# VHH binders against Reelin domain-containing protein 1 (REELD1), part 6

Target 1, 156 residues: Reelin domain-containing protein 1 (REELD1), of Homo sapiens (Human) (a0a1b0gv85r24to179)
Amino acid sequence: FSHGASTVACDDMQPKHIQAQPQHQDSHHITIHTHRTSYAPGDKIPVTVRSSRDFMGFLLQARRVSDHQIAGTFVLIPPHSKLMTCFQEADAVTHSDKSLKRNLSFVWKAPAQPVGDIKFLLSVVQSYFVYWARIESSVVSQQTHSSAHSDDRMEP

## First folded at step 27 (VHH)

Design i5 (from i1 with I56T T107Y)
Fold by OpenDDE, fold request of step 29:
Structure i5 (fold): chain B 156 residues (1-156), chain A 122 residues (1-122)
Amino acid sequence: as target 1 above (156 residues)
Amino acid sequence: QVQLQESGGGLVQAGGSLRLSCAASGFTFSDYAMGWYRQAPGKEREFVAAIYSGGTTRYADSVKGRFTISRDNAKNTVYLQMNSLKPEDTAVYYCTAFEYTIWGDTYEYDYWGQGTQVTVSS
């Protein structure tokens, strides 16, 4: 549940209990895989997080490339995770417990209206002293032609 | 069964102090972060303070410097020391437990207490 100023972490995607600085981006061991390179409004996009090491916490969002605003909602989340409300219900996902995680699968639903190209951002907490903020996926391009639908669709 | 029981509330004059306690049972206390929320009449429930495993704390801006959250794992109890109380602090204070969250004032909670009334008179 969101109580009070819940958008603080939503904006910078940094854990607030950790006083240490985030790890350098090139030092992470995580890959965000989007199972599509393009999408149409309303499409569902499978997203997979792969890690070579265990981690305890995470925050996942989709953001517009044009203005970095959060977009879309998540319609499928893995075990030991919870939907969050940053600006809209279910527009983010976070962990729900301290269980060790490594590989996670999600399904993101694009807004009904065109919002442009998007990318996924992931913050990961390996421990109370080790975290990475705003790990980026490759860009998922908004389709400009109706016939450009990819056959690489995965249903949950 | 899981139980969170608040105590220590009451009537106090502005500038006074109170110490709230929350006794927890029915779960592994040390594995959970503990927190306090409050709800004034006609207002939404708002975050006050939280203490994570290991002792890291978070506070709402409105209570920073006045309130202190602490925990005793041996007693399965979380405390809220409230100093320099103001009429605006009048509310029902709720104890909560959550397994793990790290994202500021955005929390997911597993358990709630019944609340204890705190009234600060001017």
Scores: ipSAE 0.032, ipTM 0.279, lowest interface PAE 5.9, mean pLDDT 85
Fold by OpenDDE, fold request of step 29:
Structure i5 (fold): chain B 156 residues (1-156), chain A 122 residues (1-122)
Amino acid sequence: as target 1 above (156 residues)
Amino acid sequence: QVQLQESGGGLVQAGGSLRLSCAASGFTFSDYAMGWYRQAPGKEREFVAAIYSGGTTRYADSVKGRFTISRDNAKNTVYLQMNSLKPEDTAVYYCTAFEYTIWGDTYEYDYWGQGTQVTVSS
């Protein structure tokens, strides 16, 4: 018995237990805040998910803007969540149980090599029949190597 | 072996009430969401109500305010209280169990009962 997402969801980020179509993007009640507008390779970036409603499941990834490939890893995850392996170990996060969730905080670590601008994608399952797929954050721009800075501080 | 057994169906006049029960066995009842669907002759099976392990419920618009779904984990049973019944509620009612938190490994409606007939006369 597993409560997390399967690797089959890594590409389309859709739950496979629901036959209904995803909810309209304009109807979601979720905001993804990246706390940073730019990053350097190797940086740790705090990411916050804020929701006005409770939800049971989620899948979170970072993807390159240029080709939509999964990038980076997560180094801090909230309670009732677990790391996934889509392309590489810990490059995605999903729920670990059926507890109700609302506000979640993560820390994403950028690859050591330049991968370009990134955005975070989030799918949320509010209930068995209600979900939103691929909610997008604002773009986080890549800095040059010479201007690399690390900041893993999170807003209290 | 997994088993879902519906009961409580029958003939009732419009405006009347029925209470359906579904007894479950062969799986960990508390780990599953439970639901009710119905199918009228010549129509597709449609969602009626669902209840999750924590007690959260969902209803079809057509039954909101009239039907109430509940569960008793100690008895491995899910119930559907149907009030203010209408002729359009006539159908075979099916009990279902499903895992609601898994992505990709499971599919909707893991288990189904055989159904119980509900007939509402004018």
Scores: ipSAE 0.035, ipTM 0.280, lowest interface PAE 4.5, mean pLDDT 85
Fold by ESMFold2, fold request of step 29:
Structure i5 (fold): chain B 156 residues (1-156), chain A 122 residues (1-122)
Amino acid sequence: as target 1 above (156 residues)
Amino acid sequence: QVQLQESGGGLVQAGGSLRLSCAASGFTFSDYAMGWYRQAPGKEREFVAAIYSGGTTRYADSVKGRFTISRDNAKNTVYLQMNSLKPEDTAVYYCTAFEYTIWGDTYEYDYWGQGTQVTVSS
């Protein structure tokens, strides 16, 4: 019985099989929906992963756009997954068994302090040696320190 | 109690062929990736080929198109057919067995045979 990704994958998010190479990024069958385009510190953000093909394993992280460092924590995760600690408790999610997966739902919690824009990175193992690494979501922008305002339009 | 027994090594002329065999016992064959590594004198041990329980194969770039790995589940035996041999293929060849995981960052168990010498003369 295989377990989830180990902490050696925290930086590169790469499976470590003998001589396996990642598949080309334009061939993956994955969509990462963040369900929001912006967040404030401390917010909880729903994240869904949908695939048109079955897969066995995965590793999911949120990272700062500015320096690619891991940020925030996962507070709800789907069946057949488990929390993982890369740098802070619960800052990554991985599979917990070999069951076939297709649609996974998560809730991510932003850090209490400002960290800037974030994106989600996902590595997926379809079958042992068929994998994609570091599939990216759309950016989720950190909201400004003031309330958003729309000014009246000015002619040029 | 995993045991791996290699055979079929020897001296062969460049351009020739050789078939290595590895008889395996003491484990459930389908739970393991089987493979071959080699070590030339004064060099580090390097990957040659692997065959996984589903039949998928992988090869080092230096042997692609020349070497073929196969397995016979009824005999619990792995083969390495080596064609178009070159002097740089000279090495001790080791049969290997690794229990795979989904992520592959470790194996639960790894086993190695004693090795068989392959010498390719020009």
Scores: ipSAE 0.187, ipTM 0.622, lowest interface PAE 2.6, mean pLDDT 85
Fold by ESMFold2, fold request of step 29:
Structure i5 (fold): chain B 156 residues (1-156), chain A 122 residues (1-122)
Amino acid sequence: as target 1 above (156 residues)
Amino acid sequence: QVQLQESGGGLVQAGGSLRLSCAASGFTFSDYAMGWYRQAPGKEREFVAAIYSGGTTRYADSVKGRFTISRDNAKNTVYLQMNSLKPEDTAVYYCTAFEYTIWGDTYEYDYWGQGTQVTVSS
């Protein structure tokens, strides 16, 4: 038995209900807020999922913009969720039960090695037969230089 | 408090027809896939047919083309129309209900009726 998505969903992020059909992307009620537009390797990035309506299930991943591979790990997750291993430990998060969910907070940790720009992908099941797949966040750009050296004021 | 009550079993000649019914209570019927399994003497239970709340059906190869599963969500009832019956269809037929998982790749719970005997004379 599993309350969350199975590892079969790691690539396509699709719920497997035979009778369900995906909803049009413009009809979802979800905002994915990354709280930053850029990151450095190794950073911890807060991610907030807000919904104007209740939902029961989800699958969340971070992916590289360049090749769509899953990247990084989740280090803090909300109640009624569980960590999932698609390729590396804790690289995805899914629901652990059918409790109604509305606002979820996560912390994602970027890999220590550079992986380039990333975005978050979220699939949401509002009810067993009503879902949206692969909702995208804004891109979070990998920083190329430390911002600490961009200050024009230096005391000799 | 979940109850599945089968009816409509009996003795029938080969080539005949029979309709099984299963009345369900104690759960939200439309949230469940409904189905039929059977167990012949000395054999393991085997899948016969299933129907999802939206009407999609599945059948075992041994009954495809001969059996038809249907459901009436208003009456909380599932049916199995059995045509062109053969002696090998002789079994106890069980009504089943499966609660959908949120993601749809497994079921959370299984419920079973007490069974109804179907006997097909050669």
Scores: ipSAE 0.145, ipTM 0.544, lowest interface PAE 3.1, mean pLDDT 83
Fold by OpenDDE, fold request of step 29:
Structure i5 (fold): chain B 156 residues (1-156), chain A 122 residues (1-122)
Amino acid sequence: as target 1 above (156 residues)
Amino acid sequence: QVQLQESGGGLVQAGGSLRLSCAASGFTFSDYAMGWYRQAPGKEREFVAAIYSGGTTRYADSVKGRFTISRDNAKNTVYLQMNSLKPEDTAVYYCTAFEYTIWGDTYEYDYWGQGTQVTVSS
């Protein structure tokens, strides 16, 4: 596989070559770090994936906590990745090749309209037969008022 | 340089069996998923079966339980065992090689064979 996820994976975020029933597995070796704990509409939020193990494939989305719908878009992506369209353009990121990956940095842009609290979901394919689906980040809360934050805004 | 050569097609009576073979050359066979498509007269080409490099298989609903796809990497060959054949299985069968996406179906295929005719008489 070299061209990333297809839209068929947008909903369940599962590799389609796996015949076994999906299970939510503990992924202590994977951490999704949101460099902010809250956001306002239109904000850009750095997101970092850290892994102690190499992996070849991934699918990253942001979803609303309230109804699990995909929200926002990605405006910066790391090498060996590409933007994809699930419901709107660039609302998801996947790998563009099968090179080994470990640490990845992204920038997610919140919708212009309030969508509530969000989580980042990540599916990772370590090998053809080894994957983790829907690894979750901490909640990033929607702000109820404008405030200045000094959060780390490192770009990939 | 890249070649896919189908064989094993022919005329068979309904309920009969055929085994198609596709010999591949000119690329690293083990790195590719292999598949079979078919095209009947006046119809669009349709998916039949695929086998990924890891051995996972996929079938069209119309052939499930009747057809079996397999591969021999040592021989660079993919096979399609066709049992319980029906007149509606009549078509030109094409072998294909492609880099698969693990996240779902893809219709971007890298290589195609010339096809082999399968005719099932009633």
Scores: ipSAE 0.029, ipTM 0.276, lowest interface PAE 6.3, mean pLDDT 85
Fold by ESMFold2, fold request of step 29:
Structure i5 (fold): chain B 156 residues (1-156), chain A 122 residues (1-122)
Amino acid sequence: as target 1 above (156 residues)
Amino acid sequence: QVQLQESGGGLVQAGGSLRLSCAASGFTFSDYAMGWYRQAPGKEREFVAAIYSGGTTRYADSVKGRFTISRDNAKNTVYLQMNSLKPEDTAVYYCTAFEYTIWGDTYEYDYWGQGTQVTVSS
């Protein structure tokens, strides 16, 4: 048995408790910061999850805006987390234990091939029956080839 | 170590009632979902009912409205009140305990009692 989310959660990102219902999205206390508004293929992108409340569990993925397919891999993850394989190795991150979490730092690596704009999606379990599913980051745009050589002037 | 002791089984006529009890020891009762499964001869075990420590319940469709699961955390005991019994409810009833996982899609541990026979005559 595993403390983290099972691979069935790869698609819907939802906890499976018998009374687990998503909380209203505007009641969560979590922010996903991507620290950049754009990326080039192969880039490593820092991602920070910040919460004003403790939480026990989570599932984090990056997904293509165009078709919602999971993309890229996580190359650095915080303590009390573990990598998952949903489609390809290390394309998701989940909790590894019940320790209380507040601020988590990750590094995501974009695919070497172009995949378009992406968002990060995060599901969080604060307690067994209190969770939020599929909290979204801002969009991180794929740079065009010509714009990849210019200085980025915006970052969330 | 962990013990689950069922009681309250027996022979009852169709339309009658029974109340099963399961006394638990050897673990922190409030950390576990408690439940009941049943097995008729030659059939696989099937889910009957479950209850979380906070009182949230789940039932198999075949028993909804007739069976009620409850728990007393102070006595480390789970109950199954069975009303309007039918011959197809005849089975060995097993008390179960499952430790919660954060995601709820698996249980970290599972424990089973020895079972108590329920026989419903027509």
Scores: ipSAE 0.125, ipTM 0.546, lowest interface PAE 3.8, mean pLDDT 83

